# Designs tried in a protein design chat: VHH binders against Putative lipid kinase MamU (mamU). Part 10

Target 1, 297 residues: Putative lipid kinase MamU (mamU), of Paramagnetospirillum magneticum (q2w8p4)
Amino acid sequence: MRIAAIINERAGTVACLSPPVVAARLSAIWTSLGHQAHVTLAEGKDMGRAIRKACRDPAVHAVIIGGGDGSLSRSLKHVVGSGKSLGVLPLGTMNYVARQFGVPFDLDRAAVALADAVPTPTDLGRVNDRFFLIRACLGAFPEFIRSRDEARRKGGSFLDGALAGLTGLARGHRLIEAELIGPDVQARIATSFFMVSNNMCRDSDPFQLERERMDGATLGVYIGQGAGPFSLMDLGLQVAMGRWASNEALIRGSLPWLEIRTRQRKPLVSIDGEVEKMEAPFRFDILPGVLPMLVPK
Below, E stands for the ipSAE of ESMFold2; O stands for the ipSAE of OpenDDE; V2 stands for 0.75 times the mean of E and O plus 0.25 times the DockQ between their complexes.

## First folded at step 4 (VHH; framework vhh_podentamig1)

Design n3 (from m04b with G26R L31F L102Y; at its last look DockQ between E and O 0.09; V2 from the best seeds 0.00; counts 0 for: pae E 6.3 > 2, grease 25.8 > 24.2, placed apart)
Fold by ESMFold2, look of step 4:
Structure n3 (fold): chain B 297 residues (1-297), chain A 120 residues (1-120)
Amino acid sequence: as target 1 above (297 residues)
Amino acid sequence: EVQLVESGGGLVQPGRSLTLSCAASRFTFSFYAYGWYRQAPGKQRELVAAIWGGSTYYADSVKGRFTISRDNAKNSIYLQMNSLRPEDTALYYCAAGTYFSYDSYEFDYWGQGTQVTVSS
């Protein structure tokens, strides 16, 4: 197949190996397996431009993004409707999308696996005009992400970032007051945690964010129980016990769409791990089968 | 619009058991908190039991004797009432809402009630 690979040269795995070495290895692997591959190293705004160019190129069959979940999430607007398949090389920190689709974390093995991959129709979530592959969150999770990112910008390690994120949760607990509207849903909520996932999550490790399937044509909706400090402590305890997605820790449901109207006009939201301010109300939709993902056999 | 229909009330002898049912319709069942209230003639309505997610609440007067439960597949809420006493005689209401805190339960939707009479 004709592959356009765009590699985030700032990704941690690329930093351990020089960027030209990574590009040469990928190109060598894919050409030895019979593919026509063009590997581009990019960062920042150049990465978005390279992805858009590849998605508009009629000679390209597949676009492979080398980076973390955020790089992949930002590419979705270019890939949907382009006729291209999308692949991921897990070069970021958490790599939830690569985990979901069984892409090996070793660079060489990942490249080989993607060369044998088949395009598989995959659902997408959408909040307002933004696509997401994993989830969108309001409440305590965006505060964690913001604190983590601030620590990392100041030169902190991954562990320093994680500790800063947990400290931010302890300092910055925020209550979500909102109205929910959906199919046969009319509700008012007050909670410290609200998450919408692309398909329903498994009950396994709460930090893995793994979904049961990616073609179930549904949103997963998760609402933290209660509205106060004890609610956050109880949620923390349930997470420690491995019960974050159960009826005992979270209220959960399956919906094809949902609107949430928060009292705050522009709360922080986390979309596939990227934090931004977004203007309420928030309309969530599931888009069945719109993304052809390269899934290893 | 949420509709709640209670059933299972009746006349029962002291010390016996009774199960009340509440069928919920026209809404996503799993997102709501549910409660059972009762009102004896001439008295104020009181919250007997409530359930939201993994949490339950019971009034002191029924704790240890009554159990609230839910069946998400059947969109139904139940109140198992054991060791019934004459003072449990009341009209029992099913209620639903989407908000609660440690200071209050706020239920927006109510059924018509089902009568429970405990008499020797």
Scores: ipSAE 0.083, ipTM 0.535, lowest interface PAE 6.3, mean pLDDT 80
Fold by OpenDDE, look of step 4:
Structure n3 (fold): chain B 297 residues (1-297), chain A 120 residues (1-120)
Amino acid sequence: as target 1 above (297 residues)
Amino acid sequence: EVQLVESGGGLVQPGRSLTLSCAASRFTFSFYAYGWYRQAPGKQRELVAAIWGGSTYYADSVKGRFTISRDNAKNSIYLQMNSLRPEDTALYYCAAGTYFSYDSYEFDYWGQGTQVTVSS
């Protein structure tokens, strides 16, 4: 097959390795396996341009994104409907998508695995025409991420970022007040934690977010119980421990669509780990099998 | 672990009223679903009344006589039973659910039950 790989030059793993060396190595591996591969190093808006170009090239069969979950998430709008398969090189920090689909974290192994991977129809979540592959969050979590990322941009370590995020939460957490509308669902809620996931999450290892399947054609909806700081801390701890299905502090549901009418007009939203302001109301739905993901055998 | 504790059951004469209460030992009632079940001797457990989301359910046998309600401030749900009949005699269970779907709901927590006996 013909592979177009776009590598985020700012990705953590790439920064530790010389980007040109990474590119050369990837090219060599794929070529040796009988594929045609073009590797592009890019960052920021240039990355988007490169992805668009690849997705529009009729000769390209697969687009492989080297980066974190955020880079992958940003690529969705270009890949969906393009006819291209999407692969991920786990070059980020958490790499939830790579883990979900069984992509090795070792660069060479990942490259080899992707070369022989099978395009597999995968569900996508959507919120107000924005695709997400993992999850979208409202409430305190977007603020946590924002503070974390800000600290890291200033040269902080992963731990520094985490501490900054926690400090931010300690100073004030965001309570979301909203009306939920869905199939046989109508409720008013007040919570510091609201998550919509692509498919239902199962219990996982700490700091993981795993699904049993990515083709269940459903959204997972998770609502934190309690509004106090102690409740938030407890919820955060349980979430951190990977307790998604067994977490008693969470109300959970499976829905094909959900409308959230927040009291706030334009709250912070976390989409696949990236924080942005989005205007309410929020319309969530699931798009079954619309994304062909490269899944290693 | 959340514990539900029922109260208010007892022996009453036909035509009388009784109010059952269910208090949660933990968490405010922020569950998706609340319900009352009953089980009469030799019969299967049946749903008597429930609230989930914006919907309310009553069994046909209790419609117009029973009312389910909740008080979040008191962390309690209630079943007001009016015009009681001998056939209402059963062990009544309180239930709360944390799961919802477009095609189902689940109750995750159950009380131990309170006995209601309607007899002349």
Scores: ipSAE 0.021, ipTM 0.384, lowest interface PAE 5.5, mean pLDDT 86
ESMFold2 (binder alone), look of step 4: mean pLDDT 81; pTM 0.822

Design n4 (from m04a with L102W; at its last look DockQ between E and O 0.05; V2 from the best seeds 0.00; counts 0 for: pae E 8.5 > 2, grease 25.1 > 24.2, placed apart)
Fold by OpenDDE, look of step 4:
Structure n4 (fold): chain B 297 residues (1-297), chain A 120 residues (1-120)
Amino acid sequence: as target 1 above (297 residues)
Amino acid sequence: EVQLVESGGGLVQPGRSLTLSCAASGFTFSLYAYGWYRQAPGKQRELVAAIWGGDTLYADSVKGRFTISRDNAKNSIYLQMNSLRPEDTALYYCAAGTYFSWDSYEFDYWGQGTQVTVSS
């Protein structure tokens, strides 16, 4: 097959190995396995252009994104409907998608695995015309992430970022107050943690977010209980420990669609780890099998 | 529509006990914070007690005497008031909140109030 690989030059793993070296290795591996491969190193807006170009090329069969979950998420708008299969090289920090689909974290092994991978129909979540492969969040989590990332941009360590995020929350937090509308659901809620996931999450290892399947044609809806500071800390700890299904502090639901009408007009939203302001209301739905993902055998 | 309805107020002698109740409706009860406020004649409204999940807060003047609790099954908040004093005389309000910090609280919904009078 013909592979177009777009590698984020600023991805952590790439930066450590030298981007040109990584590109050469990938190209060599895929070529040796009988494929035609074009590897592009890019960052920022150039990455988006490269992805779009690849998705519009009738000769390309698969688009492989080298980067983190954010890079992958940003590629969705180009890949969906293009007829191309999407692969991921886990070059980011968390690499939830790669983990979900069993892509090795070793670069060479990942390249080999992807070359022999099978396009597998995968569900996509959507919120107000934005695709997400993992999750979208409202409440304290986007705020935490924003503060964390801001500290990191200023040259802070991971710990510095985490502390900055926690300090921000400690100064005060207003719960997301919203009306939920869905199939057989109509409720007014207030919460510090609201998550909509692509398919239901299972219990996992700490700091992981795993599903039993990515083709269940459902959204997972998670609402955090406990509004107080200590309750929030406990909730955060349990979530961090991977207790998605067994956590009694989480109200869980499985829905094909959900509308959220927040009191706040334009709250912070986290979409696959990237934070932005988005105007309410929020309309969530699931798109069954619309994304062909390269899944290693 | 969000509603908070207080009950249980009345006239009591000093040293006696009284339990106030607040029935909440119009929202998912377990997801909000709650508090009791009181306003005595000629004084400003003051926080008496608050409950955020399992966390509780009390005014210094009522610590050891008052207890705030919740019953999710009944969508109700309670204020058990023991060892009542004349200075506890006030109109007591139930409130529901959506804001917290480590050292402060803010409430958005209020009941109509129930009168508590402590007099010999």
Scores: ipSAE 0.533, ipTM 0.777, lowest interface PAE 0.7, mean pLDDT 91
Fold by ESMFold2, look of step 4:
Structure n4 (fold): chain B 297 residues (1-297), chain A 120 residues (1-120)
Amino acid sequence: as target 1 above (297 residues)
Amino acid sequence: EVQLVESGGGLVQPGRSLTLSCAASGFTFSLYAYGWYRQAPGKQRELVAAIWGGDTLYADSVKGRFTISRDNAKNSIYLQMNSLRPEDTALYYCAAGTYFSWDSYEFDYWGQGTQVTVSS
């Protein structure tokens, strides 16, 4: 019944349509459907504060976050344990979370679908003190993303960013040397690519970035096999095109937890698309059913 | 505990086939690389075949005759040995590890071995 919606006014869709217009449209839709809805426009740290306030409000039943996957990822720490259901509006570019849960990409249809949605217990990944809904990566992917983002920040196009990312990968790639520790794992690895996902990817195909289910209570673990010059070029090209190498190029595993002790003390990591340096070791956990997601019927 | 248990060895006539099996336990099976090694009397242990993900590697002496495979559902590794020769007589070991470079494998865990004897 009572919805608190927090909309990232800096998201591309929102900026193109005017933030006040988006907020009014959402309010009108939910009110016409009989809900008590409050829509807040926010950006940056104000997003987090608004979401935390909504999660602490006893009268609020559902928190709906409007933005891309990055906005959602940063907000997970406020929603977990709050007792609120979480809904997602697909206002970013890739909107992988909205795709995963079948939320329509049309804004009006998405708003209607979320209003009638069923809270569904959903698993959540955690690495050290950071939650993730999709995945965390080490190696080639974080370096590619950093180089791409630097080029785009300097005024480059999407293609310019992709080429810069590929160039950075080709010039500076290093193998990840690490120790893996898990329930039935104690091993050393050297690889160019390492990814931990929230549940297993669809058909074990990380290129779709979609999961077959989000309630399997498992991490997906993917380790790259190729490290020669051609394999690095192929990996870089696939990443630039938004696809990974074929699923035959990755070792796949399913684990409830995993610790990774990299040789490098603070490697770059990508967590739901956001790149940062994190101090090793990395403890990954699956948190079964801790996130009630609003899933359209 | 980590265990690799070989089976399927035996006495076989030249030109015949055998399939060796290795049951793995105590591993998250799909995260490891696996290999078959052999040691003939008086010789050093040598790599026969290895598998990591979709990649395979074979010793020159067995290419075209031996095939390594694995079944993740059964936590098992296999060595299909065709056109066996007397020089294939050896104790065959299953091995597992995760350290990998593009030209080599390092294996940390070993089975007890299964004897293959090609004669008569």
Scores: ipSAE 0.023, ipTM 0.464, lowest interface PAE 8.5, mean pLDDT 79
ESMFold2 (binder alone), look of step 4: mean pLDDT 81; pTM 0.819

Design n5 (from m04a with L57Y; at its last look DockQ between E and O 0.05; V2 from the best seeds 0.00; counts 0 for: pae E 10.1 > 2, placed apart)
Fold by ESMFold2, look of step 4:
Structure n5 (fold): chain B 297 residues (1-297), chain A 120 residues (1-120)
Amino acid sequence: as target 1 above (297 residues)
Amino acid sequence: EVQLVESGGGLVQPGRSLTLSCAASGFTFSLYAYGWYRQAPGKQRELVAAIWGGDTYYADSVKGRFTISRDNAKNSIYLQMNSLRPEDTALYYCAAGTYFSLDSYEFDYWGQGTQVTVSS
């Protein structure tokens, strides 16, 4: 097949191995397997430009994006509707998308697996004009991410970032007051945690973000419980330590769409780990089967 | 159409137990808060118990004796009433709320009620 691979040269794995070496290795593997491959190294705004160019190229069959979940999330707008299959190389930290679809974490094995992969129609979540593959969050989680990222920008380590995120939760204790509107839903809520996922998470641990399926044509809706700043700190500590909440601590629902009207006009939202301010109301949709993912056999 | 239908009421002797059920329909069950109210003749209605997610509330008069629970798969809410007293005699209403917070419940939908009578 004709592969256009766009690799985020700022991704830690790529930087550690040298970006030109990574690009040459990928090209060599795919060529040896009989594919025509063009590997582009990019960063920042150049990632989006390169991905858009590949998606508009009628000769390209598959676009493979190398980076973390955030790099992929920002690029979804270019891939949807392009007619191209989308592949993911797990070059970030958490790599939730690669895990969901069983892409090996070893670079060589990942490249081989994607070359033999079968395009599989996959659902996509949307909030207003922004797509998401994993989830969107309101409340305590966006503040955690914002505080963590600020500490990392100032030269802090990963641990410093995690600690700053926890202190941000303690200081901010963001309570969401909002109206929920959906099919057979009309409710007012006040909560510290609100998450909408692309399809339902597995019952065993929704915080690991593994989906039961990616073609169920549904959103997962999760509303947390907790009171005051100390409850928010406990939640933040458990999330930061990778610990799970019990199934009974989290209200769960499955909906094809949902609108949330927050009291605050432009709260922080986290979309696939990327934080931004977004104007309320928030309309969440599921887009069934719009994304042909390259899924290893 | 939103409906709440109570069942399980009846005549029971003091010290015995009774389970009330409430079947809910017409809304996405898992996203609402639920409560049980009771009203004795000539008295004002009082909130007996409420549940939102894993959070529960109990009036002081029933703490340790009553347990509220819900079953999202069956769209049902339950009130397990143990060690019943004559003072528990009342018409019990199931309620559902469109607004809830960590320390309060506001209920907009009501059932027709089921009578519980505790007498020898």
Scores: ipSAE 0.005, ipTM 0.444, lowest interface PAE 10.1, mean pLDDT 79
Fold by OpenDDE, look of step 4:
Structure n5 (fold): chain B 297 residues (1-297), chain A 120 residues (1-120)
Amino acid sequence: as target 1 above (297 residues)
Amino acid sequence: EVQLVESGGGLVQPGRSLTLSCAASGFTFSLYAYGWYRQAPGKQRELVAAIWGGDTYYADSVKGRFTISRDNAKNSIYLQMNSLRPEDTALYYCAAGTYFSLDSYEFDYWGQGTQVTVSS
């Protein structure tokens, strides 16, 4: 097949190995396996352009994104409907998607695995015309991430970032108050933690977010009950420990669609780890099997 | 529509006990924070007790005497008041809130209040 690989030059793993070296290795591996491969190193806006170009090329069969979950998420708008298969090289920090689909974290092994991978129809979540492959969050989590990232930009360590985020929440937190509208659901809620996931999450290892399947044609909806400083801390700890299904502090449900009408007009949202302000209301739905993902055999 | 309805107020002698109740409706009860306020004649409204999940707060004037609790099955908040004093005489309000900090709480919904009078 013909592979177009777009590698994020700013990805942590790439930076450590040297981007040109990574590109050369990938090209060599895929070529040796009988494929035609074009590897592009890019960052920022250039990455988006490269992805778009690849997705529009009728000769390309697969688009492989080298980067983190954010890079992958930003590629979705180009890949969906293009007829191309999407692969991921886990070059980011968390690499939830790569883990979900069993892509090795070793670069060479990942390249080999992807070359022989099978395009597999995968569900895709959507919020207000934006796709997400993992999850979208409202409440304390986006705020935490914003504070964390701000501290990191100023040269702080991972620990510094985490502490900054926690300190921010401890100083004061307003719950997201919203009206939920869905199939047979109409309720007014308030919560510090609201998550909509692509398919239902299972219990996992700490700091992981795993699904039993990515083709269940459902959204997972999670609402935290941890109001108050200590309750919120406990909720955060349980979530961090990977207790998605067994956590009694989470109200969970499975829905094909959901509308969230928040009191706040433009709250912070996290979409596959990217934080932004988005205008309410939030309309969520699931798109069954619309994304062909390269899944290693 | 969100509604909070207080009950249980009345006239009691000093040293006696009284339990106030607040029935909530119109939202998912378990997800909100709750508090009891009181306003005595000629005084400002003051926070008496608050509950956020399992977290509780008490004003210094009522610590050891009052207990706030919740029953999710009944969508109700309670204020058990023991060892009542004349200075506890006030109109007591139930409130539901959406904001907390280490030092403060904010409430968005209020009941009409129930009168508590402590007098010999």
Scores: ipSAE 0.565, ipTM 0.795, lowest interface PAE 0.8, mean pLDDT 91
ESMFold2 (binder alone), look of step 4: mean pLDDT 82; pTM 0.825

## First folded at step 5 (VHH)

Design b0 (from n1 with L57Y; framework vhh_podentamig1)
Fold by ESMFold2-Fast, scan of step 5:
Structure b0 (fold): chain B 297 residues (1-297), chain A 120 residues (1-120)
Amino acid sequence: as target 1 above (297 residues)
Amino acid sequence: EVQLVESGGGLVQPGRSLTLSCAASGFTFSFYAYGWYRQAPGKQRELVAAIWGGDTYYADSVKGRFTISRDNAKNSIYLQMNSLRPEDTALYYCAAGTYFSLDSYEFDYWGQGTQVTVSS
């Protein structure tokens, strides 16, 4: 098949190994396996342009994104509806999507595994006009990410960022007053966070990254419990200490769609780990089978 | 829409225990707050216990004796009543509704009630 691979040259793995060497190695691997591959190195806004170009190229069968979860998530607006299959090379820090689909973390093995992977119909979540592969969050999680990233930008370590995020949660107002509208649902609630997952998390535990399936045609909806940020921090500590999150710690639901009407007009929203402000109300939908993912056997 | 059906009421002797069950029909059971109300002859209806996820409320008259619980897999709410007294005699109603704030419960749906009689 004809593969268009777009590699974020600022990704830690690529930057450390030399981007041109990585590109040449990937091209050599795919060519040796009988595929035609065009590898593009890019960063920033040039990533979007390269992805869009590949998705509009009638000769391309598969688009492979080399980067972190954020790069992959940002590609979805171009890949959905393009007729192309999507693959991921795990070049970021957490690589949640690669882990979910069983992509090896070793670059050479990842390249080989993706070359003969069969496109598998995969569901996508959508909040308003933004797609997500993993989850979208309102409340505590976007504020945590913002505080963490600010601390890191000031030269802090990963742990320093995490601690800053937790202290930001404790100091901020994170109670969300919202109306929920869905199938057989009309509820008013006040909570520290909403998490809307693409399909249900394994064991209905939102702290598990793995899902049993990505074709279940459902959103997993999780609502935080307790008096606000201090209660959420305690829940996080319980999970970190190897304690399983109980059914009572979270309100859980499986829904094909949900509308969340927040009292705050433009709150922070986290979409696959990227934080932005988004205008309420928030319409969540599951889009069954719309993304053919390259899933290794 | 939510429909509630109570069961488990009956005649019991003082000091005994009784468990009331409430079966809810509706797809998104876990997104509602649930409560138990009771009404004795000549008295106003009062909230006995409520549950919203992990949060519970109990009226002072039943604290330490009654326990509310939920089973999301079975779409059911339970009220475990221990150390029953004659003054617990009442018609018990299951209720479901929205949670308007962290400190409040608003109930829009009601069952038909189940009679609990504690014989002296």
Scores: ipSAE 0.014, ipTM 0.490, lowest interface PAE 7.3, mean pLDDT 78

Design s08 (from b0 with S30E; framework vhh_podentamig1)
Fold by ESMFold2-Fast, scan of step 5:
Structure s08 (fold): chain B 297 residues (1-297), chain A 120 residues (1-120)
Amino acid sequence: as target 1 above (297 residues)
Amino acid sequence: EVQLVESGGGLVQPGRSLTLSCAASGFTFEFYAYGWYRQAPGKQRELVAAIWGGDTYYADSVKGRFTISRDNAKNSIYLQMNSLRPEDTALYYCAAGTYFSLDSYEFDYWGQGTQVTVSS
């Protein structure tokens, strides 16, 4: 097949290993397996332009994005409807999407696995005009991520990031006041967070990174419980530690669509781990089977 | 069509237990607050217990004796009443609301009620 690979040269793995060497290695691997590959190195705004160009190229069969979850998430607006298959190389810090689809973290193994992968129809979530592959969150999670990432940019460790996230929650904590509208639901609620997942998380646990399937045609909706500052701190600590103490702390459900009308007009939203401000109201939809993903065997 | 149907009421002797059930239909069960109210003869209706997500409320008169629970798979709410007293005699109502607030009247849906009589 004809592969267009766009690699974020500022990604931690790539920057450490010399971007031109990484590009040459990837090209050599795919060529040796009988594919025609064009590898592009880019950063920042040039990533979007390179991805858009690849998606418009009638000769290209597959687009592979090398970068973090943010780079992949931002590619979805160009890839959806292009007729191209999408693959991910895990070159970022968290690589949630690569983990979900079982992509090996070793660069050479990842390249081989993607070349051998069968395009698999995959559902996408959508919030307003933004696609998400894993999840979108409102409330405590976006604030935690913002504070954590800022501390880590200043050279902090993982634990420094976790502490910064907790202090960010403590300083700016407030309940999200919102109205929910969906199939057979119309509710007003005050909560610490909303999490809307592309399909239901494994064991209906929103802190499991894996899902049983990505073609179930449903959103998984998780709403946090807890009202006091201590419950919010406990929530932040458990998120930082990668665990959740009790399923009774969550309201959960499966819906094909949901609209969330927040009192705050432009709250922070996290989309596949990347934080941005979005204007309310928030319309969530599931888009069944719209993305052919290169999923390793 | 939103509907709440209570069951499980009856005549019991003091010190015994009784479980009330409330079957809900016509809305997405998981996103609603639920409560149990009671009205004793000649008295105003009072909130006995409420549940919203994992959070629960109990009136002081029943705390430690009554337990409210929910089963999302069965779209049902339960009130387990232990150590019943003659003062617990009342008509018990299941209620559902789009927002849980002790300071508001946002239980919009009500069942028909089920009679509980505690008498020797």
Scores: ipSAE 0.089, ipTM 0.535, lowest interface PAE 6.0, mean pLDDT 80

Design s11 (from b0 with S101D L102S D103S S104G; framework vhh_podentamig1)
Fold by ESMFold2-Fast, scan of step 5:
Structure s11 (fold): chain B 297 residues (1-297), chain A 120 residues (1-120)
Amino acid sequence: as target 1 above (297 residues)
Amino acid sequence: EVQLVESGGGLVQPGRSLTLSCAASGFTFSFYAYGWYRQAPGKQRELVAAIWGGDTYYADSVKGRFTISRDNAKNSIYLQMNSLRPEDTALYYCAAGTYFDSSGYEFDYWGQGTQVTVSS
C-alpha cells in the first residue's frame, strides 16, 4: 500500500522524541512490512496543506495523521470523498479517535497495527459544514476544554489543566436555551450539557466514549437534566457513582438528524475535543459509511 | 423519587367526554417526555398519546378524539377524551421517560393507573 503520513511535529510524543527520529522510525517500520511510505513533518496550518496534497495524490492509498484529535478532525474535510483510507497515530493528549478504533498507544505498535489494518467503512457525524468522528458538544463541556487548554499553554501539568477546567465551569457556567427539532420530535430545552455522538455510546454512556459499532447509521443525542447551578454537580455525582447509564442524569435519543436553534447566535462548540465558536442554527446529520478507516486487526 | 398520580377516571356513557389528569413530582417536569398508555382486559398495553416539548403523537384509534396537553406551572399532563366509545374502556396509565427515537419513546416512570369504563 502507498502510505502518506503527516505528523504534527509539535505533538507531545514527537516533541519528547526528535521529529526526524520519529519520521525515520515510522518509515522503517512500514517499509519493512512491504509498504511504500512518505512521512511529512508539519505544524499548524501546514498540516492542512500537506493533508490536502496527500488526498489529491493519485498514487496514495492511505493517509495517516499523527497528532491530536484536532489535527485529525481538521483532516476530515480533505479525506472525505478522496478515495483514501484514513489512519490515526495517537500522538496527542486525549487521542479519543485512536482509542475508539483500538489503535495501540505505543508508537511502534500503532504503526504496525495500522499497516496491517483493513479499510473499514465508517459513519461520520456532521454539524453544519464540520465533520466529527466521535462527538460534538454544546454547553459546559466546551468551556471546560477551553479553560484546560489555556492552563496547559501556560506550562501547566495535566492536573493543572483539569483544575483550570473545573474553575472555568464554576465561573462561566453556560446554560443552553434552545429548540430541538428532529423526525417527529420538537422540544424547547434548557441544559448545561448537550452532546451529539457519532452512533450510540455503549450502555448509552457518553462519558466512556466507547461504541460497539461505527456503522449503525444513527446519531446519539444526550441532554443533561436540570439547568440550575447544581445541575452539573448532580451530573458529576451520578457519573462518580457509576450511574451515568441512569435516566435520572440524561435524556437520550437515537435519530438520523436533528436541528438545534440556540438563543445565543454563536456559542462555543466542541468537535472531537477541539473548541470553536459556531453560528446557530446547528444541523446534525449522520453520514453512513463515507469514511474508510484503518481499523487494527 | 419520581411520582406520577393519575385522576379523573370513572364510568361514562358512549359519546361523552372525560379528562384524565396526571400530577408529577420529584423531578424537573419540563425536561421529560410524557405518555398516556391504556390496557384493556386480555390485551397488551398500548401508547395512545405522547408529548415532548411541542411535539405530540396519537395512536390511529384516538386521532381527532383525544388531545394530550401539559401545564408546566402545575407539573401536570392531561388527556382530553372526546366521543368516547366502549372500545376505549381500559386502565389508563400516565408515564414519563427520558429516551426517544424515530420509533417512539421509552418510559421509565409509571403511575398506578386510573380506570375508564365506557358503557350504557
Scores: ipSAE 0.028, ipTM 0.484, lowest interface PAE 5.8, mean pLDDT 80

